VHH binders against Beta-methylmalyl-CoA dehydratase (mch). Designs and how they scored, part 41

Target 1, 351 residues: Beta-methylmalyl-CoA dehydratase (mch), of Chloroflexus aurantiacus (a9wc34)
Amino acid sequence: SAKTNPGNFFEDFRLGQTIVHATPRTITEGDVALYTSLYGSRFALTSSTPFAQSLGLERAPIDSLLVFHIVFGKTVPDISLNAIANLGYAGGRFGAVVYPGDTLSTTSKVIGLRQNKDGKTGVVYVHSVGVNQWDEVVLEYIRWVMVRKRDPNAPAPETVVPDLPDSVPVTDLTVPYTVSAANYNLAHAGSNYLWDDYEVGEKIDHVDGVTIEEAEHMQATRLYQNTARVHFNLHVEREGRFGRRIVYGGHIISLARSLSFNGLANALSIAAINSGRHTNPSFAGDTIYAWSEILAKMAIPGRTDIGALRVRTVATKDRPCHDFPYRDAEGNYDPAVVLDFDYTVLMPRRG
Below, E stands for the ipSAE of ESMFold2; O stands for the ipSAE of OpenDDE; V2 stands for 0.75 times the mean of E and O plus 0.25 times the DockQ between their complexes.

## First folded at step 21 (VHH; framework vhh_lunsekimig_d3)

Design V3 (from R21 with S56E; at its last look DockQ between E and O 0.35; V2 from the best seeds 0.00; counts 0 for: pae E 3.3 > 2)
Fold by OpenDDE, look of step 21:
Structure V3 (fold): chain B 351 residues (1-351), chain A 120 residues (1-120)
Amino acid sequence: as target 1 above (351 residues)
Amino acid sequence: EVQLVESGGGVVQPGGSLRLSCAASGFTFSEYSLYWYRQAAGIERELIARINSGGETRYVDSVKGRFTISRDNSENTMYLQMNSLRAEDTGLYYCAKPFDWYNEDTFDIWGQGTLVTVSS
């Protein structure tokens, strides 16, 4: 028998199945440097140890999305190697703060299965949990992905679609910071706008655009140890649907997050991922723009120093966002929209 | 609004040739894979040819070597050159694009079709 792993097909998944993913990953400052080089993030929390210390941390933590990508990447060989598309996220909750030197591992549980009508593909729902070396949860989320069947004649599993939360409740958010108004340096943070200054319904054009290069998105994907073939193998993908390599959707998320600094600089970290959709594919050569809408402004119970903002960030390709492109009157996404990301950030309050 | 309009169908003798056209509008034509389907009377619709955004083509075995799918992005038009036509090629031919960008086998959008009749 072959020692290579062909990955799982839709019919290979079973409801309730637990999968331990290879390989544990120790995150280092090198990873942080590479991540910064890929996206140019300017958020003070992850850029400056003194700044992070002012918020009660021992040092600059690992970026929330870097944690996400690392935890996510581990699932790819087992969950989505034979996937057609990543369909969405829900219930993302960040836990323990991650620092250089921490080792992350991921496990997933199959929590839903639904065969598509064509009988050739199905949707797999998984709950993935990332933990550090002390078995503390650093991140959990639900993801569902469309996966090919190896055998079209394989019997369809019982349809089970899990209930997905619309958002992570504010009471479930982990708030690892302590903010002192006296110690919070607005100048260093890069914005005078704090939690109190934002309004529900407010829209922010992040203005700048970043063009994706083939080498960059591949480097990013490798950094995350994501092995999805569609991102790397042009020889195969040339004959595939698009005729080229597709950009990892998470790459778009990080680009958009980085761009969001302009307008949301004091969004310290992501505390929750409420939903995410990769509405259209992105390719090398595409220029990514982004805009954000404040969906909710939430006080955190027992806290007066820090608040939560639920934010929708929309990313577009080759389309500036001055007019806040999103959906048309019929509810269809603008063809330029490549990401609809609903997440919750933590932001200091004025007190 | 996405529109796909097929044309070029007709009656032809066995061994004859036809060229079908699909005029597309309402979406970024060059970014999508495109497909030809056909449906014979009493038979389920079947995918017969695909061309991706890069111009790479795939065919089902029954039409391989006889049919050629092509596209002109400047004209937002896809073509199907059909040679050596057989009686079994008779059917309604549909041009299609994916409804979703990620799945090329399901949930397609197609036009009204053009009828191809191969008869002696």
Scores: ipSAE 0.174, ipTM 0.645, lowest interface PAE 1.7, mean pLDDT 94
Fold by ESMFold2, look of step 21:
Structure V3 (fold): chain B 351 residues (1-351), chain A 120 residues (1-120)
Amino acid sequence: as target 1 above (351 residues)
Amino acid sequence: EVQLVESGGGVVQPGGSLRLSCAASGFTFSEYSLYWYRQAAGIERELIARINSGGETRYVDSVKGRFTISRDNSENTMYLQMNSLRAEDTGLYYCAKPFDWYNEDTFDIWGQGTLVTVSS
């Protein structure tokens, strides 16, 4: 039927094309409860309305990564339903705070196209913008995906690879809360270590592990209304390259973030996603561990109450992180590494 | 680097048997589906058998009941047991692994092939 939408294939995209994605989504307290159930995140800002109010917010905000997954999920039917892989992220800036009751919608622009040498796939670069019901930007980011061609003989488009930022500048960060040193409750936050206590180059093993369950990773991906078939359809995927449903890479991001509470409890919110790579597939039954490195400490202009840390968080499967698995001297990832994630967090300062 | 090395090809009479091996290295063998292809002279490669990470198998009709694909994850080796061979089975036999997603220009990995000749 003409009424069934097969999604876009690589040759369907045009440079400069704008896509308004379907299904705006009101986020509810129920969504927050499900997100917490899936990941067990303990960051006080998103767990406690009194804690959030002590920082000048109306109430506990929606977790930045839940915002990310919902904004991302809106794009999947149009951008990546026929994708093989999500290849990377850049320029991810979080904007207005999102609360339960807010409605999110997403629009994307095609900013780059490159057919791969195999002639069967191509890379689509998109800039996506999520807004709330007041047309305030809550998140913008760039991602690029490898998408199948419908017709291997379709002519290649002109190759355009956009320039991508290495990081979101500190001057572009949204810093939506204030910290009173007299009123900031370190015991409720779960750590005595503030922005001042972390050093560039410091590596932190988050020590704990979490095993992925098949139903849970699918439920999480469906919570975001992400329709990428590789996560759901075992009838097809038992014939695919792995013979199993693959875990959504964003599920690994959220698991790693939640694990990072142990060691980064005062990293109250994610303000930016600078880059990210999904380095190996993940499957149900894998146990995820994580470690982090402080890449930079950044003063926020005009603020002495809060600072920014640029963090790399590396996640592994079935490999504890006491020795900080990463790349070897030749630059190859350790086979256990499933995520290399570069992001910026906001953390209270003493001064 | 990823490597696939076929062995076990040779000359055999119709009705005979051969066992092909595919030794693999450079990737997490147990996670991938693996394939046997064959190529007769003047014809494109054709998929003849697949074994997924869970050990489930599929065969094209022309070999079903005669060929058996298997894997030994502890030895990183895939096998093709070929029984009741026919002249039509003559060709180069390749093992293959699907491409790695983590380079933008990734390609499926193939061995060099092992020749099977079925002749009187």
Scores: ipSAE 0.403, ipTM 0.752, lowest interface PAE 3.3, mean pLDDT 92
ESMFold2 (binder alone), look of step 21: mean pLDDT 80; pTM 0.794

Design V4 (from R21 with G54S; at its last look DockQ between E and O 0.45; V2 from the best seeds 0.00; counts 0 for: sugar tag NSS H52, pae E 2.8 > 2)
Fold by OpenDDE, look of step 21:
Structure V4 (fold): chain B 351 residues (1-351), chain A 120 residues (1-120)
Amino acid sequence: as target 1 above (351 residues)
Amino acid sequence: EVQLVESGGGVVQPGGSLRLSCAASGFTFSEYSLYWYRQAAGIERELIARINSSGSTRYVDSVKGRFTISRDNSENTMYLQMNSLRAEDTGLYYCAKPFDWYNEDTFDIWGQGTLVTVSS
């Protein structure tokens, strides 16, 4: 009878359920400007239309992560409004290039359910698909989130855990660029290092740190139309687990990506999200650092101008990354690690 | 390595008081909610009190008004002041932190415990 949406609790989800998310979002140059102001991204592709045109695009495209956040944000009211935590990502694949003026919408399918042993929470697995106004897939991914139960006595659903890919195969990557050595301006890109110059196992400290402000992470989250309460309502969160508002994990991803420009400037865009873990919470006042490791170097079949790099970017709070903090000998994350992000980027080759 | 070390347990008469301490190390103490559990003989361990990073506290009904949970972030120590102790308060008391940061109800890390015995 109430017209307000309390969100879904764990027991409300059904395997195979399809959810159409409100609201379609037309992305504008204003969104790009705000995104740039939040993270200070310097990647040439998304910064310069002429640069993008040199790669065969009509103009500077929307940043991969902005697309991700927008597509993701739409799912929050229906999927994770009553969530305790976002647990991970898999099978992220970017499709059609997104430009200002495009309208994105998102649908999700419940592909797995698992009640936790405590009987008070469960994990919901969803496959989310973002499409543009022409119904072209711009992004798909699998996400799983821990969600509260409304009724602890509600029966547990059958446990179904989907198979999650370790990574998106190189053959499944969308490569929207055409690069010629003559047309690729290394000086404008900000780095002389191309696909050929990186080695598997190489580690890169991105050196710089960025302190999170309370207002800006909230602004970012709102930009994405993400309505998760834990990011906004201090009155309620004062009494919660942390006693403060938690930073949206995606904010950390974008900060880390921005920082990665120093060392990975020619990583044009993200083609795949293989995995992501928010290993510790971040709060306003935390300073985010990041380092990256090249996990794989992949030639793209039929292409000699563009290669793929599988990259792990690790973000830390209040801890520089000169020693590449990650896991200890026992496999436990360093307490300062707040993000473990495994993704695939596209990078020009020397030819 | 995360370490939690409880102390302050002992034998006390009904109506008496005890103050338990939990010394913590190996994690960012100030960022985590902390908990007190207790386990009486023959029964499951139960959560009895929680304090979040901002000092907000919650108690189970059985200890409300009698127990006070507090923390000193500068000392990485949590406390449980127990007043008006009853026989039913007898048990092994554990301090705990969540195993993971996102769910305090799924799994916690706790110390070896300190024994509280309330008897005449």
Scores: ipSAE 0.074, ipTM 0.610, lowest interface PAE 2.1, mean pLDDT 93
Fold by ESMFold2, look of step 21:
Structure V4 (fold): chain B 351 residues (1-351), chain A 120 residues (1-120)
Amino acid sequence: as target 1 above (351 residues)
Amino acid sequence: EVQLVESGGGVVQPGGSLRLSCAASGFTFSEYSLYWYRQAAGIERELIARINSSGSTRYVDSVKGRFTISRDNSENTMYLQMNSLRAEDTGLYYCAKPFDWYNEDTFDIWGQGTLVTVSS
């Protein structure tokens, strides 16, 4: 039927094209409760309204990653319904704080196109912007996806690969918190270690593991209104590359963030997503572990109460992280590594 | 790195049998669907059989009932049992694994092939 939208194939995208994504979404306390039940994240900022109020907020805000998944999910029917994989992220900057009751919408711009050598797929680069009901930016980011062609003989577009930032500069971060050293409750936060106590190059094994359940990863992905069929349609996927539904890469990001509480409890919020690679597939039954490395410590100009840490968090499947699995000497990821995530967190300073 | 090595090809008479093997390394074998292709002289490769991670199989009509694909995940090896061979089955047989989308590779990973010749 003409009324059924099959999504875009690679040859349907045009450089500079803008897309207003359907289905603005009001975020509810019910969404927060489900997100918490899926990941068990213990960061106090998003768990406790009194804790959030001690930092100058009205109440406990929506988790940065829940905001990310909702903004991301709106793009899927238009950008990646016919995608093989989401390849990476860049320039992810969080803006205005989001609370239950806020309505989010997303618009994207095609900023790059590259047909792959096989002539059957291409890479689409998009810049996506999520806004609230007052048109305030809550998140912007770049992602690129490998998308199937409808017609392998379709002519290739001119190749344009955008310049991608290595990181979001500290001067671009939104820092909506004020930390009173006299009033910051370390016991409630869950750690005595503050920005001052971490060292560049320090590696932290987060120790605990969490096994993925089939219903849970699909429920999480549906919560975000992410319609990528690869996560849901076993009738098709039993004939696919793996014979199974694969786990949404963002589910791994949220699991790894939750695991990182043990070792990074005072990392109040994610302020930026600098880069991310989904390095191997994940499936229900896999047990996720994680470890982190401090990549940089960044002072926020004019602030002595709060600083930024740039962090790499690596997630593995069925592989504890006491020895920090990563890449081999040739630069290939260990097959157990499923996530290489480079992000910036905000953390109170002692002084 | 990822490697696929075919073996078991040879010369057989029509009506004969052969068993091909594909030894794999450098990836988590049990997670991937795996393929057998064949290439006759002067034509493009064709997919002839597929086995997914759960053991479900598919065959092209020309080999259905005569060829059986299987896998042994403990040995990282896939097999193709070929019975009732015909002259038109002559060709170079390849095993293949789907590309690793996370490495930005855009092509399936192939072995170098093993030759099957069906003639008197």
Scores: ipSAE 0.413, ipTM 0.758, lowest interface PAE 2.8, mean pLDDT 92
ESMFold2 (binder alone), look of step 21: mean pLDDT 81; pTM 0.800

Design V5 (from R21 with S56Y; at its last look DockQ between E and O 0.44; V2 from the best seeds 0.00; counts 0 for: pae E 8.6 > 2, grease 25.7 > 24.2)
Fold by ESMFold2, look of step 21:
Structure V5 (fold): chain B 351 residues (1-351), chain A 120 residues (1-120)
Amino acid sequence: as target 1 above (351 residues)
Amino acid sequence: EVQLVESGGGVVQPGGSLRLSCAASGFTFSEYSLYWYRQAAGIERELIARINSGGYTRYVDSVKGRFTISRDNSENTMYLQMNSLRAEDTGLYYCAKPFDWYNEDTFDIWGQGTLVTVSS
């Protein structure tokens, strides 16, 4: 039917195109409860209104990653329904704090196009912006996806590959907290280790593992209104690349963040996503482990109460992380690695 | 480096049988669907059979009931058992793997092929 939206194929995208994505979403306290039950995240900022108030917030805010999944999910019908692979992220900056009751909407701009040599697929670079009901940016990020062509003979567009940032600079971070040493409760936060106590190059095994359940990963993806069919439709996917429904890569990101509480409890919130790769597929039955490396410590200009840490968190399937699995000497990922995630967190400082 | 190596082709009379093998390396074999294609002279490759990671199979009608695709994940090997061979089955037989997660290239990876000749 003309009324059914088949999604875009590579040749449908044009450089500079702006897409207003359907279905603005009001986030409810019920959504927060479901998110928490899926991941068991223990960060006090998003778990405790009195704790959030001690940092100058009105209430416990929505988890940065729930914001990310909702903003991302709105783009899927237009950007990636016909995608073969989600290749990467860059320039992910979180903005205004989101609370239950806020309504999010997403707009994207095509900032790059590159047809692949096979003539059957191409890479689309998009800059997506999520805003609240007051048109305040809550998240912006760049992602690029490999999308199939409908017609292999369609002419290739002019190749444009955007200049992607290596990281979000500390001067661009939104830092919505004020930390008072007298009022910051280390016992409630779950750790005595603050920004000052971490060293660049330090590797932290988060120790615990979480097994993915089939219904849970689908429920999570539905919670975000992400319509990517590879996560849901076994009738089709039984004959697909893997013979199973694959786990949404963002589900792995949220599991890894939750696991990172043990070792990074004072990493209050994610302020930026610098890059991310979904290196191998995950499936129900896999047990996710994670480890993190401190990539950089960054002073926030004018602040001695809070600092930023750039962190790499690596997640594995069925592979404990005491020896920090990553890449081999040739740069290939260990087959157990399912996530390589480079992000920036905000953490209280001493004095 | 991903590699696929076909073997087991040869000359056979109509009604005969052959078993093709595809030895694979350089990727997590058990997680991918795998394909057999064939190519007669002057014709584009055609997909004839596939098997997913869970062992589910599909065949084109012309080989259904005569060919059986299988895999041994412990040996990283896929097979094609071809029975009741006909002259129209003559051609190069290729195994193939879909692209992996981290390659920007979209090409399926192909073996060099193994020749099957059915002659009377």
Scores: ipSAE 0.012, ipTM 0.513, lowest interface PAE 8.6, mean pLDDT 90
Fold by OpenDDE, look of step 21:
Structure V5 (fold): chain B 351 residues (1-351), chain A 120 residues (1-120)
Amino acid sequence: as target 1 above (351 residues)
Amino acid sequence: EVQLVESGGGVVQPGGSLRLSCAASGFTFSEYSLYWYRQAAGIERELIARINSGGYTRYVDSVKGRFTISRDNSENTMYLQMNSLRAEDTGLYYCAKPFDWYNEDTFDIWGQGTLVTVSS
């Protein structure tokens, strides 16, 4: 009889269920400013309208990850309000470029369910689609999240685990840029290294670290209208697993992306999210470092001006990445690793 | 390699006290919630106490007011002070950590446990 929404528990989800998420969000330059203040991104495309115009855009677009976080945040009240953890991403594909003034909305479909053996939790797989005011897809992705059961005695749904793509094919990438070698300003971009200069297997230590403050990760999460309680309510979380508020994993992604400018400055935008894992939790006070590995170098069919790089960025807490920490000999993540992010960026080619 | 080694078990009379210890290694001790389980003969293992990384404690009703879970992060050791012991407290006591940080209900039991026997 209560008018408040307790969110969904694992047993509330049904395979094939479609959920329309509240609330549509008009993105403004204010959002861009706040996002920049949170992460200090220096990528030229999102920093400079003239630079963006040189690539055929009308103005500086919204950062790929800001789009991601906004689209993602809308899903939280319905999908992961009662979640223990966000487990992973797959099949992320960015579509139409987003600009200030655009209004984004998100819809999700449940595409998989698997109850855990403990009978108290289960994994929900959802395909989420963000669209703008013209119903153009700006972002789609699959994520799966571990969600609590309200009633441990509720019957287990049929196990359905969706097939997840390893990566988004290069042919499926949206390439909204036109690059003229003569007009691409390397100095303004901040790096002389273009698509041609990177090699598969190359590892890049992004060197710098950023310490997370309690207030700023909460501000970020609120900016995205993400309502996950674990990020905000210390009164409750004090009694929880960690005894403190956990940082939104997406915050780590954006920190890592920002850090990646040093070494990947000409990675204009993210075209795909192939996979992502928040391998360990992060908290206020943690200092985030990052390094990246080039996983693939892909020419884009029909294009000679721009290429795609599949990149793995690994973020660590309180551990510099000079030695490229990742997994041990047994395949276990280094305990300092907090993010394993596999994504595809677009980068100009050398003419 | 993750290791949890329980100690401090023994035979006590009803109303007596014991202090159990769990020595931990192979992981960042301070970042994990830790748990005490016990298993009486013929029954399933039961969770009896938890202490999170922030030091907040929870107990099952049967041990509330009698047992105290604590931790010393500097020593990588967790403790269970057991007072006013009862016959029904008899069992093998295990120290546990979460298998991963995703699921609080998933635990690793790495030690052999320590036996607590309460008998007159």
Scores: ipSAE 0.047, ipTM 0.590, lowest interface PAE 2.2, mean pLDDT 94
ESMFold2 (binder alone), look of step 21: mean pLDDT 81; pTM 0.803

Design V6 (from R28 with T28Y; at its last look DockQ between E and O 0.73; V2 from the best seeds 0.00; counts 0 for: pae E 6.1 > 2, grease 25 > 24.2)
Fold by OpenDDE, look of step 21:
Structure V6 (fold): chain B 351 residues (1-351), chain A 121 residues (1-121)
Amino acid sequence: as target 1 above (351 residues)
Amino acid sequence: EVQLVESGGGVVQPGGSLRLSCAASGFYFSEYSLYWYRQAAGIERELIARINSGGSTRYVDSVKGRFTISRDNSENTMYLQMNSLRAEDTGLYYCATPFEDWYNEDVFDIWGQGTLVTVSS
């Protein structure tokens, strides 16, 4: 009877359910400007149209993560409005390149459900697909989130946990660039290191840290049209678990990506999100650091000009990453770790 | 290891006072809400007080005005100051916090072992 949307609770989800998310979003150069102002990304591809054109694109594309956040934000009112925690990502694959002027929309399918032991919460697995105005897939991913039950006595759904891929195969990557090694401008890119120069197991401390402000993480979250109240409403959150507003995990991802420029400047874009975990919450006042490990070097079939790097970027709060904090001997995350992000980037080869 | 350890329980006369402590370890104490529960003999465990990470407190009516929950983040310790104790306050007192287990993707409560409070003349 009420016209307001209270969101879905765990018991409201059904396996196989398809959800069309409001609202379609036309991305503009204004969005790009705001995104740049939030994270200070210096990657040449998204910063310079001439640079992008040199790689065969019509103009500087929208940042991969901006696309991710926009597609993701649309799902929040229907999927995670009553969530306790965003648990993880898998099977993220970027498709068609997104440009200013493109309009994105998102749909999700429930692909798994698991009630927790406490009977008050459960995990919802969804496959989300973002498309542009021509119905081309720009991004798809699997996300699972822990959601509250409205009625603790509601019957538990059948447990279905989907098989999650460890990573997106190199053959499934979309490679929208054409690179001439001889003409690739290393100076403009900001690094002399290309695909060939990185080694599996190599660790890179990105050195710099960025302190989060309340206003900026809220601005970011709004930019993405993410409506999760835990990020905004201090009046309510004062009485909540943390007593303060939580930073959107995606904000941490973008901060870490931006920081990664120092050491991975020629990582042109993200082609896949293999996994991601927000291992601890972040708050305003926290200073985010990051380090990365090269997990794999993958030649792209039929291509000699560009390669793929599987990268793990770990972000920490209030802890520099000189010693590459990650897990302890028992396999537990360092308490300062706030992000474990496994993704695949595209990087030019020397040929 | 995440754990909570209560202390400070004992025998006190009606109208007396006790101060309970809950020492926490193994997690970011300052980021979590903390709770006091109690369980009288033959009765189910009941929530009596809560303090969130911001210091906001809530009490059940039966203890309101008599009990004060507080925390010291520097010491990773939560306290319960109990004044004007009554016979009905007798019970085992527990501290607890909801904990997010990111490894197992589950949420569960961490409980202490409890400390016994006996109010008797």
Scores: ipSAE 0.261, ipTM 0.666, lowest interface PAE 1.8, mean pLDDT 94
Fold by ESMFold2, look of step 21:
Structure V6 (fold): chain B 351 residues (1-351), chain A 121 residues (1-121)
Amino acid sequence: as target 1 above (351 residues)
Amino acid sequence: EVQLVESGGGVVQPGGSLRLSCAASGFYFSEYSLYWYRQAAGIERELIARINSGGSTRYVDSVKGRFTISRDNSENTMYLQMNSLRAEDTGLYYCATPFEDWYNEDVFDIWGQGTLVTVSS
């Protein structure tokens, strides 16, 4: 039928194309409860309204990554319904604080196109902007995605690979918290280690692991209204390259963030996603481990109460992280690495 | 270094059997679907069998019931047991996998060099 939308294939995208995505989404406390049950995140800011209020917020805000997944999910029917994989992220800046009851909508612009060497797929680069019901930006980011061609004989477009930002500047971060030494409860936060105590180059094994369940990764992806068929349709995917449903890469991001509590408990919120790569596929049955490296410490202008840390978190499948698996001398990722994620967190300063 | 290497080809009488092997290296073998293709002289390469990561198999009608594809993830090796061979089965047999180069954001097919099967009376 003409009423069924097949989604876009690689050759359907045009450089500079702007897309307004369907299905604005009101986030509810029920969504928060489901998100928490999927990942078990223990960061106090998003777990406790009294804790959030001690930092000057109205109540516990929506987790930055839940905001990210919901904004991302709105793009899927237009950008990646016919995708094989979402490959990476850049330039992710979080804006206005999001609370339960807020409604999010997303628009995107195609900023790059590259046909793959197989002639059967191509990479689409998009810049997406999520706003709330007041038209305040809550998130903007770039992602690139491997999308199938409808017709293998379709001519390749001119290759345009955008210049991707290295990081979100500290001056662009939204810092909605005020930290008072008298009011900040280290015991409730779960760690005495503050911004002052971390050093550039420090590596932290988060030690714990979490096994992905098939129903859970699909439930998570549905929670975000992400309709990418590779996550759901085993009837088709049984005949695909892996013969299984692939786990949404964002599910790995949220698992890794949750695991990072053990070692980074005072990393209150993610303020930016600077870059990231989904380096190998993940499947149900994989056990995810993670480790982090402090890439930079950044003072926030005019603030002595809170600072920013740029962090790399690496996630693996079926590989504990005591020895910090990453890349070899030639730059190739260890086969167990499934995520290389570069992000900025906000953390109280001791002074 | 991603490689597939076939072996086990040879000359066999009609009705006979052969077992082909495809040794793999340089990638996470257990997660990939694997394929056998056949190429007779003057004909384009044709898919004949595949096995996914979970062990599910599919065959083209011309080999169904006669050929069996299998894999041993501990040895990084795929096999093709070929029974009741016919003259029409003569050709070069290739193993293949669609490899995803996630590091360079590309997908391409990896092929072995082929192993020759000759069925003659």
Scores: ipSAE 0.073, ipTM 0.613, lowest interface PAE 6.1, mean pLDDT 90
ESMFold2 (binder alone), look of step 21: mean pLDDT 79; pTM 0.784

